# VH-VL binders against q9vpl3: the designs that were tried, part 24

Target 1, 224 residues: q9vpl3
Amino acid sequence: RGKINIQRPKAPHYERARVVAVTQPKYPELPKAKSCFKTRAERTQQQQENPYNEIIAREVRNWLDHSRLVAFFHLSSITADDIFRVRVQLHKQNLHLKSYGSKIIEQAVKNTRYEAIVPLFHSNHCIVFSPDPEKTAALLRIVRRVPQMVLLGGIVEETMLSRNQLVAYAQMPGLHAVQAQLVQTLSQAPGHLIQQLQAHQNSFVQVLDVHAKNQMNEETPKST

## First folded at step 1 (VH-VL)

Design c24 (framework fv_fezakinumab)
Fold by ESMFold2-Fast, scan of step 1:
Structure c24 (fold): chain C 224 residues (1-224), chain A 120 residues (1-120), chain B 111 residues (1-111)
Amino acid sequence: as target 1 above (224 residues)
Amino acid sequence: QVQLVQSGAEVKKPGASVKVSCKASGYTFTDYYMHWVRQAPGQGLEWVGWINPDSGGTFYAQKFRGRVTMTRDTSISTAYMELSRLRSDDTAVYYCARAYYGSGELFDYWGRGTLVTVSS
Amino acid sequence: QAVLTQPPSVSGAPGQRVTISCTGSSSNIGAGYDVHWYQQLPGTAPKLLIYDNSNRPSGVPDRFSGSKSGTSASLAITGLQAEDEADYYCQSYDSSLEGWVFGGGTQLTVL
């Protein structure tokens, strides 16, 4: 679905299965960005756009600006317990899993270098942010155990990378010069990257559609 | 464990103001928006507004603008809703509810509610 | 008047199936905003029952399911039990009002 579920705790004497509380990690601290939030007077004068969306869009821009690693995922249906487990594992590695509506993403990246990523968020999605690009290998190791999360691509050191380029980056030794060289060498223009990311997303959607249709069949067609 | 503890019931005269508190625990107070929702006796739910505890930013439903003020104190993880120029039709149970501000808003944890009675 | 339209009451016998509709417009459900459902037992605060149209929080029985189509959403309850007797509210966001909106509520009676 692309959204993160937050569960309510039960009353002490409720006998049914317990509800697991999902902890949402905090956005990076940004004292100056906080001062940029709209005041009540500014919001009152805003007639064109939803003030809620602009506030959240600023927070998304802050995440993008302060993260040296950003990874984009297609997210299929996932339970609250499953996403909670993933979030906890990612948080231990300073990896922060977030979900935002497509309109908020569009508003956040409009007229920025990241505008090309908007089409990726039309369907189910989530984003992982980190200030540490060395954590790319840890990220990929964790998400390999989560079939509901499919890597589409990302941004490393402000350079847009396809899925294959991000995987290659994760496999490099921890030597800074080697990793920087890889990012520079494999980087592509945002326009070309969006085409690659959309193609991968479309391939994933196609695979899911075929898989769903095949699951409805009682017999595996081998002949004909 | 997430808990939202609200202040006790209030009885006010028309024209007075009421300030309801909501103390949060069991999570990072500044990571989630706090919404306020009211319910008049025998009636449905009505959204009043939200506060972002991190920034102090607020947004109110059009019906309440000019009469409601939301604030917070991060040192004690407490949100406040003050409603002024009370009328008898403001009689309701007022709930605080936690919501995630990075996606579509849903209210995952609710306080038990504060009954505010406005009568002469 | 509530922005989202729900039937004021629905009833069923134990073990039966009931559905509760939630009808919106092009500025809310029709605009693609997700629908959430809350259960309110008498004298208690509402509790999240269904989120993002069809997902259940942990601890909510699989007898409860949600769906969304066009400008409307629906909550289905199968295998009705006496403890399901409560008020049910749908919720979404309205872009024209720039705020969160609720249905008028549906009282479920288990007969």
Scores: ipSAE 0.000, ipTM 0.421, lowest interface PAE 17.0, mean pLDDT 75

Design c25 (framework fv_fezakinumab)
Fold by ESMFold2-Fast, scan of step 1:
Structure c25 (fold): chain C 224 residues (1-224), chain A 122 residues (1-122), chain B 111 residues (1-111)
Amino acid sequence: as target 1 above (224 residues)
Amino acid sequence: QVQLVQSGAEVKKPGASVKVSCKASGYTFTDYYMHWVRQAPGQGLEWVGWINPDSGGTFYAQKFRGRVTMTRDTSISTAYMELSRLRSDDTAVYYCARGLTWFGESYYFDYWGRGTLVTVSS
Amino acid sequence: QAVLTQPPSVSGAPGQRVTISCTGSSSNIGAGYDVHWYQQLPGTAPKLLIYDNSNRPSGVPDRFSGSKSGTSASLAITGLQAEDEADYYCQSYDSSLEGWVFGGGTQLTVL
């Protein structure tokens, strides 16, 4: 293939399918796990035996390098039907939902500016990529209806942002320059990256608690 | 190893309903979606819908919404497609096909049943 | 009409190369969804021939190859043999229809 797709990298999907085709019988499909959710043992086993880990890691780096918006989520138990519907809705907005094992992410970001994201993947997770940071508001609107997906943080214009900072970015006026200024202001906070990583455990617990309470009080009874 | 065995040919009158079955074997029935695809004589393939055998959840193509119902019985690893208010242009071979949404990364049909001919005529 | 566009027929002599095109739009192939190909021999069910643009299932000869560029995909058959005479269908997913879509099919004639 001589075509490089800067705006919408498609290679990660292709390489994942190829990897699956080579997987040994000891790497079984997960019953009811047709979503971002995979057990740590199953992810680790597949990665250790798989000769294509380096190829997938390179594709992950390509997604990170060519996406101006990257959002990280904790993923609770979700049905294959529900995650499929969410993926389709996200894709309509040029938002690409991907899931990768922790070791592949570690290999992809090792010795790069993205190495700091590794601690975010200690639990079940998925990632949304987009070349368009203007889509942050659309992303948050879609995910608001999916209680199983909990926003942890993200990267906008190569700057790591917390959940609250991403929400603030989404609420900014639609002028690109104003949003870029917000990103610069947020990135100038002393110890920004370290503080964000150190607070991860507490912030996650707080977000889950608030999210659970909001679901009980405000969410619609059914959505089909 | 994987086999999808479909019910025999049916002849129906316009306005009637038909129920086609697809019995799966050689894999865990609840691990894959079951799709239904039809092919009118001498024509191409047309997707009808899918059922998730694990949840019983379904999704149908717009053209068939309101006329098609998909169900399953996990105790016998069998999926069903019922099409009501049959018209002459519903005459087709109806295939069940296993859909791969495993890991959310592929949208293809890896195994197909041999098809059930449904003829709608007066 | 079929959502994906294929030529209705192609023909070739034994040993030749033929290609079958599959043209989509911005809501399917152009949106980044992979293209899959099925071979249907006369009187049989379709069989998966190529998946995820260019991958072959076990048992499919390397004479069959697939490619994808922009809003289109192609199936190439080299060293054409009489047993390749069949109908070929491309398939993808359409985000606007939220469903699986097929090409109209291409009849390959070897004689």
Scores: ipSAE 0.000, ipTM 0.420, lowest interface PAE 16.6, mean pLDDT 75
Fold by OpenDDE, second read of step 2:
Structure c25 (fold): chain C 224 residues (1-224), chain A 122 residues (1-122), chain B 111 residues (1-111)
Amino acid sequence: as target 1 above (224 residues)
Amino acid sequence: QVQLVQSGAEVKKPGASVKVSCKASGYTFTDYYMHWVRQAPGQGLEWVGWINPDSGGTFYAQKFRGRVTMTRDTSISTAYMELSRLRSDDTAVYYCARGLTWFGESYYFDYWGRGTLVTVSS
Amino acid sequence: QAVLTQPPSVSGAPGQRVTISCTGSSSNIGAGYDVHWYQQLPGTAPKLLIYDNSNRPSGVPDRFSGSKSGTSASLAITGLQAEDEADYYCQSYDSSLEGWVFGGGTQLTVL
């Protein structure tokens, strides 16, 4: 029974970590009493954030804000050459492969609508950005050839999708096509109902007519 | 069209300070970092630092820390570089250059001023 | 001393192909930072020639091309013209220095 190292708990499996991250109750942070005295620790923890990190963080935010497709990948043992090859292939499809440090991502998405993605970046990762959500299928096709890239999830049209949902999305006809189909289906439904109702009415009228004719024929006295 | 108009040539004595200006036009001044690069006569290019015109944040090359101050006036889309305690080896053409595009991780300088010659002579 | 290493000079005849190398280290080009190239005509400010390793800004002829591999980058000029006589600088970012770095520059002479 491997001694559970309580001091360095193994990071939970990604899926478990995701569930825990989503299910953790957000407790309202108690208003931090404005202690007038910035503790030396707060001054020293102002570790001069590498101004570079701020720049990159801003860049990440811009990518997130302007992308309609964002895909998150775990990178297993991949060579720089392999990354380069993938990058080139993706770029040809207007897909932009980027890799950022976890701290940079955290900084970038802090207090934003994207804060929920932070748990995805605990390991080697890369992000693919695209302004075109229709490129999801192309993205998945390219990445399928790269076993070192493992799809974790993504954001499509401002909606966070799981891996499975993203795969499903890629298989669906374009949103417009689906919408068109829906509209078509909805537009046909009333017509079909009306037709069925009319058919029933017509059938009823026919039956009544036949009945009336039969009664008239029975009332005609056999003039012997 | 993007333009960066710099102040005129300066002649200073050793120990003095010089302040060079760079007025930006043709784009949103606060959307791009402004960099300063210098070039000594007959020498290569040397990065001095950058300023974020939006926040006023600055970062300087190690070599210039303590001597260089970058500022901006957003109202007139102008960036300033002040170099103090001037030495003879500070004689150079100083360029302002528009830097990072936020969307493309572009760490290059796409537009340059014409440069300002600063001569430090006794 | 420039962080990126370039040959001090290159020369070529009109119509020829010339190549300018830019050698970096694991803290800049080798760290995955992109390489950019600038052309500086005599008495003028540098002009962006190539960005992000191989991209040309508008107005730059297709005879200019850039590439990057490992810790090095290269600028190639095909169909050399007299107007190409200039200084060429490669540029990148260095993580160890926390700053932008340039090559020492290469003077291109058209013979």
Scores: ipSAE 0.022, ipTM 0.547, lowest interface PAE 6.4, mean pLDDT 83

Design c26 (framework fv_fezakinumab)
Fold by ESMFold2-Fast, scan of step 1:
Structure c26 (fold): chain C 224 residues (1-224), chain A 122 residues (1-122), chain B 111 residues (1-111)
Amino acid sequence: as target 1 above (224 residues)
Amino acid sequence: QVQLVQSGAEVKKPGASVKVSCKASGYTFTDYYMHWVRQAPGQGLEWVGWINPDSGGTFYAQKFRGRVTMTRDTSISTAYMELSRLRSDDTAVYYCAKSYDFSSGYHAFDIWGRGTLVTVSS
Amino acid sequence: QAVLTQPPSVSGAPGQRVTISCTGSSSNIGAGYDVHWYQQLPGTAPKLLIYDNSNRPSGVPDRFSGSKSGTSASLAITGLQAEDEADYYCQSYDSSLEGWVFGGGTQLTVL
């Protein structure tokens, strides 16, 4: 689909969002659902006879096409219970946390306008989707309390934004027209944006390394 | 507004079966798990099981496995709980209740039906 | 039988503070599962009062609050009013039973 044809994407259709939510992997300590077991068995069988990855890649494309807010995160080691709590908190704000394998993401976005995001997923990652771009501020407030999730960047109203641009967008949550104008002002070419997103990821690693060596919390010497 | 309307009171003999209905309105029926909870007269709450209205998948508490069956009809947004081989200690008010959040299925029950009294006599 | 332990009754005078405890084990509250609280007035269905340990649904007064620590949770009611007289139930998920579990219920009497 071309940009003009998708400039006003609709929120993910309830039925599709519901199916994706039902078929999402469950943690070992979570309740075992017969419906989820049946769905998992079907998916395992499809993977052997028909590439199950093609089906889930289609779901990823559907989420990308119908979400007005998509945020990309690097995910450090986190317990199943902790990520479950974060998922619950996000869902209350109509924010949907999902994790997909790198090959599935590559398959989903290959030959699409989203192909530029593939390099973001070479390390441990997760994605948050929402039909409501005004939830960007709520997303950042929630994630601020989850140090294991590091914002890399996102897509707002079809426009790819770096971490800093997404933070700037969140500063004006009350006015849709102003938010749309800000997105247009902050927008950049996809190739250049991906370089910025990867640079931010590397800068974060550098900051963590300096901090670990000093053991001074908040007293870290000036650096990136 | 979101509402769950349950079928009327039932009186059954031991060994019979009872089927309680719960009609949902004011939300997308297939987006939220439906739970069933019972309460014997003067006693506390006891979870029976849940149904996923989208897939038709079910999960029952161990105590009720082999005696309870949960189904739904998406065309009329109605969930059903059938309990078989009734005993006098099955006398209780049976509630249907909507899960607060679809994503995990483990959340609180935010909307409850008014309850259906099932009496199992002599 | 009740899996989570609550005191069977608690009482207070109007304007006072009361707390209702809910004690679990390593397979439920101790495993990190959230605690929810329900208020049941005589002859009515339970009503959600607190969800996810400390959150209030719309319409629930701020004098109701919840907290969770270790294997236990508590419901606090400040500025006690006559209309608070009801049965209160805690709820969580139990990984060993693979299902939802409730406390035995606490009858609150407003003196």
Scores: ipSAE 0.000, ipTM 0.420, lowest interface PAE 15.7, mean pLDDT 75

Design c27 (framework fv_fezakinumab)
Fold by ESMFold2-Fast, scan of step 1:
Structure c27 (fold): chain C 224 residues (1-224), chain A 121 residues (1-121), chain B 111 residues (1-111)
Amino acid sequence: as target 1 above (224 residues)
Amino acid sequence: QVQLVQSGAEVKKPGASVKVSCKASGYTFTDYYMHWVRQAPGQGLEWVGWINPDSGGTFYAQKFRGRVTMTRDTSISTAYMELSRLRSDDTAVYYCARLYSGYDSWYFDLWGRGTLVTVSS
Amino acid sequence: QAVLTQPPSVSGAPGQRVTISCTGSSSNIGAGYDVHWYQQLPGTAPKLLIYDNSNRPSGVPDRFSGSKSGTSASLAITGLQAEDEADYYCQSYDSSLEGWVFGGGTQLTVL
């Protein structure tokens, strides 16, 4: 079932601690607190410089190695309360929402079979891990209610799948053998290798184009 | 069935080192981080650090860095905490505890009975 | 000093309601980290009583309940019984300290 340490508690990942620190209510800082402790920014920066990053990278690798389902999402603007509610719903289905900095992900997957995922994390992102690939349908059912989370692709049974392939996998009846066969079929590049790669690139580009257009529209002068 | 069994009480002199063991049974040892928490007589609980039994990775509270070392032996499902350069204020019951529950929620769902470490001249 | 603030003691008669507060700051409870509660009977290890603010493990009576608001959490014990006489600790995570933090503990006395 792929050994997964999903119940192993971990220190908050770097990006989560950083986001939480930024979104906290503003309070006057006490002089004693400033003199006794480093600021959050200093602590966050120190974690990036320290060998501690190797431990976090190893833990990301552990999640990847022991999860039979990994799904990658682009994350648009979403409130802390909204993402927390999504995280709770996912956790009930043994789906674990994680966010890590691009540099940590790159360090974790460099020179490994998973190195191909690095480009997916150039923008705001999050990852969902699970030991149970049958939870793909439950994952997509939950995410359909969260327009800020856009599916980019995933890994099922150690096979890279595009968004459309992962959606197709989720729609199969709950027979594991049939789903495993579909994964192999979908991951194949039959005689139309160029066309399949082109379609995948176009799908990803469409997602990025939508994001870019949304950003341009948000920054467009209001006179229009 | 699921339990953490700790080593027996220790009496040490100031400047010595102590090594406490915690043997896990009834669950997969590598699936949960093992934490160490101490309690001085009549005082509250104080977190010391954790070890990832799978990777051997560790993280220690700032107060104990340079004096504490956590290790594990997966072949016997046992975690160890060694505290060096002992002072009288290190006198405490040392608990191992299993941490549970996911991404944003970290709680101790299983505790050892504790090991009393007394530091006296 | 403990990072989370609890009253050092609380007392009540059998059948009464008592509440134990746990006050944190913007780097722990105020940052959205969940609060958990442990019961420590005399001479024993702590035992999980409440997790994720308000959930009870199997075997914990519904007389025990938890809540969280802002930078604080509370443990409520209704229908107080002699067996409830123990030390109670709240616990959360602190992002500034990068570690798990406990309250100072509250000794509950029943009669």
Scores: ipSAE 0.000, ipTM 0.423, lowest interface PAE 16.1, mean pLDDT 75

Design c28 (framework fv_fezakinumab)
Fold by ESMFold2-Fast, scan of step 1:
Structure c28 (fold): chain C 224 residues (1-224), chain A 120 residues (1-120), chain B 111 residues (1-111)
Amino acid sequence: as target 1 above (224 residues)
Amino acid sequence: QVQLVQSGAEVKKPGASVKVSCKASGYTFTDYYMHWVRQAPGQGLEWVGWINPDSGGTFYAQKFRGRVTMTRDTSISTAYMELSRLRSDDTAVYYCARGPSIYEYGMDVWGRGTLVTVSS
Amino acid sequence: QAVLTQPPSVSGAPGQRVTISCTGSSSNIGAGYDVHWYQQLPGTAPKLLIYDNSNRPSGVPDRFSGSKSGTSASLAITGLQAEDEADYYCQSYDSSLEGWVFGGGTQLTVL
């Protein structure tokens, strides 16, 4: 329709505002006597303390904690105009496409059960968040028209699901109680998704490493 | 003040079902997860599962899947845990406890517990 | 039954220091998950004593402190008092079981 202004999501926006309101001053306070002179220890501590990265990482954790649907995607080369069109379509369905740097993702999920997703973000990636898990079908319908976005897995109702489990969930009838029960059934293998994600990334990295080291005709790496 | 009030003691036969209630007061019921933890006589604590009172979403420990169901009624700020096909080794005190996260902060408010005795 | 390992009992005299250990594995404490500690007096529900490794809820005396290193955590009680006689439980999250796990509990006796 021409020019479209995307508004901030209500729930994650309120969480971001709350986090900002309770944060300490963005930069460490310096003793007045040392405002013009810093020791090596003070410079090192200042470098290690990054309030901006902490705020963004906390935003990512808030998205993860408050979204009933989270989907992880690998993102191949895509134009800014094309990704913007996808973002607009997703937003109409209360689906929020976010991209964060790998270091911020690592910081956000470090020391949490989601730490296993870190290897997914070593190359181009994006995440879709929603407070409404019934929108999984709408998400998959939109993304199937975007070959540059490859579904890796997700989280529904705080339960980690594989790609195939998410597809199964999307095809489920819309009764909330039935959906919650299905999520329990699909997720009954402990650590299954985490193990699959780690194994998959290790295998892919291994194939790439073999290809890089041995550019020989006797072996055909599986990477395309 | 913040309180969790649980239903009274139950005595059941093997194979029966029991439904324990936990009524919350003094806070916004939908802002916290409700966890269920049991303790057999003279034994340690064992986590059963959690329910998100806002979404109705649930997650159960592997040992209890297929036998436990957690529900809630937001109009009366009450959570329920139903355990079916009871065995004698299900005899325990069952606690409800609230937590702000499923990983961090622990469980800061606990009900007094409901003794469930399973015997013939 | 218990996933995290605690000594079954510990004892001390009034005024002494005692330490209760909690040993996990690579799927829980070793994976970086925080450790929480609960105090249970006889006949009562557990009470949160320490959360996220070392933080005290309001009302918990500074005599109680927690620490975590590698695959293990410890609860330290200094200036031991008769009122500290209780069972103590550690708790963490386990990624393989996808749920919260407890230690077997430690009974503290004050002479």
Scores: ipSAE 0.000, ipTM 0.418, lowest interface PAE 18.3, mean pLDDT 75

Design c29 (framework fv_fezakinumab)
Fold by ESMFold2-Fast, scan of step 1:
Parts: sequence; C-alpha cells; structure tokens
Structure c29 (fold): chain C 224 residues (1-224), chain A 121 residues (1-121), chain B 111 residues (1-111)
Amino acid sequence: as target 1 above (224 residues)
Amino acid sequence: QVQLVQSGAEVKKPGASVKVSCKASGYTFTDYYMHWVRQAPGQGLEWVGWINPDSGGTFYAQKFRGRVTMTRDTSISTAYMELSRLRSDDTAVYYCARVGSTFLDYYFDYWGRGTLVTVSS
Amino acid sequence: QAVLTQPPSVSGAPGQRVTISCTGSSSNIGAGYDVHWYQQLPGTAPKLLIYDNSNRPSGVPDRFSGSKSGTSASLAITGLQAEDEADYYCQSYDSSLEGWVFGGGTQLTVL
C-alpha cells in the first residue's frame, strides 16, 4: 500500500478504476453468491423445496440487518433500461435498489422483528437499502421523478415508518439526535404504521381501478 | 499488520453499565464488520453482536437486546460495546473480532486480546 | 447452552491422530453454513485455525484439516505435538437465531 501520485499515474485509465470503485455497490449483489452457488447448494442437505430460495433469503436478511434505511415501493410496469438508470442514480447516493419475490421475503423475515412487512409485498414491489439514514432525503428526491415507484413506507434505525413519517424524517435538519428522537417517538405506534402503509397501497389501487373504469367507459366498440 | 487493541479490565457493581473499546489498526476500519464475543471464566464462547463501522448499523443476539449498544468512531478507528444493567453472570472476557465485509463471510480472522469485566457486589 | 455440540475433552499421544467432532442441526450446519475452527491457548484470545470447512490461513500447519458432512463437521490433527494442547471451538451461523454460534469447546490433552 503506497500513496499514488496523481501527476504520475500508474495506468492511463486509473481514474476509471477509481470511479468504478467509488460507484460499486457497498453490498455486492450476488457476486460471490453466484460464484459459490454450487458449493452452498451442494452443502444444503435439507429437504427444502428450493435451496436457491434459502440462499437469497439469507441475502435479504443480511441487507435488512446491515441497513439503517430500508424503503419499500410498489413497482408499476417499467423497462429494464429505465430501472437501470434509476439504480445508477440511487447507487451514487449509496442507495441500493433490490427486487425479491414475496415468498423469499417471507422466508427471510419469518420469526424476526421484520415479519410485519410481509403483507406489503403481495403485489409487484422493490426495496431500497442503505446503511446511511441521512440519505432518506436524497432517496425521496430521486424517486419523486419516477412515477412507476410508489413509496409505501420504510424502516429507519429499526423503526417502521409510514410514507408521511418518512417524508417528515427527510425534512428534518441534519441533527442526528433530533432524527433519532423522532424515530423513537414514532415507534410507539407500530400497529398504526402498518395500517397507514396498507392504506396508501389501497389508495393507489383505488386510483388504478378508477382509471381502468374510466378507460373502459371511453372505449369505442369494435366495428369487428 | 492487523491489530485490535482493547481497553483495560473493569470491575462493576450489579446494575451498573460498562463500556469496552476496541481500537483497530493495520487495515481500513470501515471495510470489515466488527463483532463482539464473550467468554465467562472457564466457559465457552458466546456471540454478542456486530456493528458495521461504515454505516453504524448494528445487530445483537436476542439474549442481549435492550441491554447492549454498539457504536464506533471512524476518526479514531475505534469500536465500542456498552452493556447495561449488569448482572453477576455478565462476568466474562469480552473480545472484539473482525469479520469480512461481504455477506458470504462468517468467520473471525483477527481477535482482540480481550477485556475482563467483573461484576460483583 | 452451546448451540453446537463438541466432546468436552479429547486426548492423544505425540505423533498420533485425533479428531474433534462438531454436531449441529438443520438451522445451522445442516442449512449449508460453513464451519470454522479456532484454537485457544491458555490465557490467550482464540486464533483462526480453519475457515470455510477445510481452508487453512497462512501459518497454520497442514497437520490441521477440516471436513463437513450433513449436520456435522470434524477437525483432524495428525502428527500430534505437545504445542497442540489447547481448547478448540467450532463456529457456524444459525438462520433461526440469526447469529453466530459456537460449540462448547474441546480441551485437547497431549499425554
């Protein structure tokens, strides 16, 4: 480990290596899990229906345990190219966009403090993880420009927050103690938080239902 | 070379709190998770919890939830473990130990020398 | 209260082979989690001896080897030497407890 002199770089493209290193996800997505998949699958002797689900469930649990900010979203139809662009923007802020099946999430959180989130994932969804709760404001600024992602709620410092509470948290000054106090106060009503998250999701479904019915009313009969 | 230097022995009364430190050197402090493991005299090893020095994120063994708090100070590459409401059965040597930064690493490659915490009336 | 089961003691003469077992369950070793081994000399901190079932860190003699099958793992020490007299601990991860788990430890006596 030597100090690098920028005036005399070791390689013509060393700046690219630095950029790549800085922009790479803090928590790699399936890099070693994929390379070690065969070994772990071979070792898993349980009568599990799908050993792959257990491996990914452990990954989800690790993300939850290592993140001080977790945000859940309903995800509408979006192209792979568009979601990739959103992922890149989030990654620059140390925000990691992940998508997992509801059954895998259930396996990951069953018998844990996070089990209450399972009902939120019965439809298309995605989750954003970050070790840095100060990035909540950055997250909301990015997502407000992505109408396909509808914020349902989240977990900040192990406390479940509704959409409105996450917005309030993001608007607070950068005083860690003040933010921690708010989170602690909000944590005293966990049942109401889950109900609010469900209400927001149901409101979104109602809007889609009204829109679908309106489109149906405006539909002209086929002339065959 | 990697070193984990822990604070000195402590003697506490039941009901008190103790805060143990672990100063890391020889590697980038924020690249590796720091775990705490204890060992009562003549007994085996018991895992307490971990902290991610980069984020400050923590996770504790169920037995210690509500009584343990793990923190860190990245400016001095030091991790802390505070255990409150001490009981006589908390008497143990408390070790800090390093684990890899990837979610696939589950072993402790370097250990501190331990801090003896004695809880007596 | 140890989650993984080890024999409390094992003994052997210099030059012999000894084996230390580590028995888990479906939520840890049986779930596919790797087993790691630590050597603890009297009055010292534990030292990593074997990681990921069978790998040796730099500086660990090839007399030490590890293996894993089903819900159990084993540490084998061949060519036993007086300096091997120590406590040995196995360690894995438990998905139900969501944490790192240890065996009760095995005291190796070199006769």
Scores: ipSAE 0.000, ipTM 0.414, lowest interface PAE 17.9, mean pLDDT 75

Design c30 (framework fv_fezakinumab)
Fold by ESMFold2-Fast, scan of step 1:
Structure c30 (fold): chain C 224 residues (1-224), chain A 121 residues (1-121), chain B 111 residues (1-111)
Amino acid sequence: as target 1 above (224 residues)
Amino acid sequence: QVQLVQSGAEVKKPGASVKVSCKASGYTFTSYYMHWVRQAPGQGLEWVGWINPYSGGTFYAQKFRGRVTMTRDTSISTAYMELSRLRSDDTAVYYCARDEYSSGLDAFDIWGRGTLVTVSS
Amino acid sequence: QAVLTQPPSVSGAPGQRVTISCTGSSSNIGAGYDVHWYQQLPGTAPKLLIYGNTNRPSGVPDRFSGSKSGTSASLAITGLQAEDEADYYCQSYDYSLSGSVFGGGTQLTVL
């Protein structure tokens, strides 16, 4: 094969643009400028938003305090009709589907034993609350038909459970004493639960990437 | 009387597409999910996917994603399964079967009689 | 092959009891998902025989019963009759695959 030559010229335009960007003068804000008024309005708005955030954060804390079952889900793109049907089916089982912003969740769980769950909510998410932990089996049956909702884990009787632990809990219907013993047994290593939930979320993303690649390979004619 | 009536047998060349229909009667079409299950000659049952006839929402087994499309027409209570880029190993009887969404069991209580799809060169 | 494991064949004489096993894993039966059973007579579509581990649809004789323990389920047929000769399939849900899964099927022969 022949020799391949690579040329890397320094473009005059690049050097010029770089100098202009670095040396761009920064002016202190002037009291009389219209932009100064807008900046002050933005600061005022930011302060007014803080009280609203606290109200919603208190709502989240109230749901956590009064729910014996809390399940966390990653939520992919879903139609309004499909999510409405899911909400109706869940409501019939006393299961309440809620969605809150990551900052609201962080504010709600700050200084609580659940503060470590915040990283689970950096992407699109939703939470299902119920006062009745026996509805865990019903919850899992309903969401089985909703591929856009991926279970990450949950809280049962104030105990944090991974996805696998929550599924195992659902396997033990009806006997409160047996269920309480199972929850205690499954939660023997509480320090590692958050790592398990985070790992599961990362595994889901990895599975989607593999699936997307498999779909592309299947769509493209392959004779090998 | 609840029944599912499927379209007739099809013979296709490799690389072609086939569209199988399943007409429901005797119940509220939008109240039950419709699943598709196939069975190659002399082999076992293999799940393909489901459609929610109310919303049109679908979910397919990973093996068939990118090749299968499920649709429905509520005005005639009919569900459709289209499989593209057919291979010889897609030769099978394709069944439609219903289940009740609210139960969440994925139990198939009523089945169509099946549609034989033969893929040969 | 099939996700759930069944014996390929089982046989019995009229009046006897036969049991067909269905073995899964931690992602399906072991995860607590229900097991359903189907009967397929030669040349026909499958028919629901047992749902939700133990329940019989209307019209299914009480000679057929289901059970589940751990990662496995079984179908029991008592008072075996000639018309019971068929293929039997178990079915569950698998959360790793996010879909319904079937056993490989068991051919029941009545002597």
Scores: ipSAE 0.019, ipTM 0.531, lowest interface PAE 7.9, mean pLDDT 78

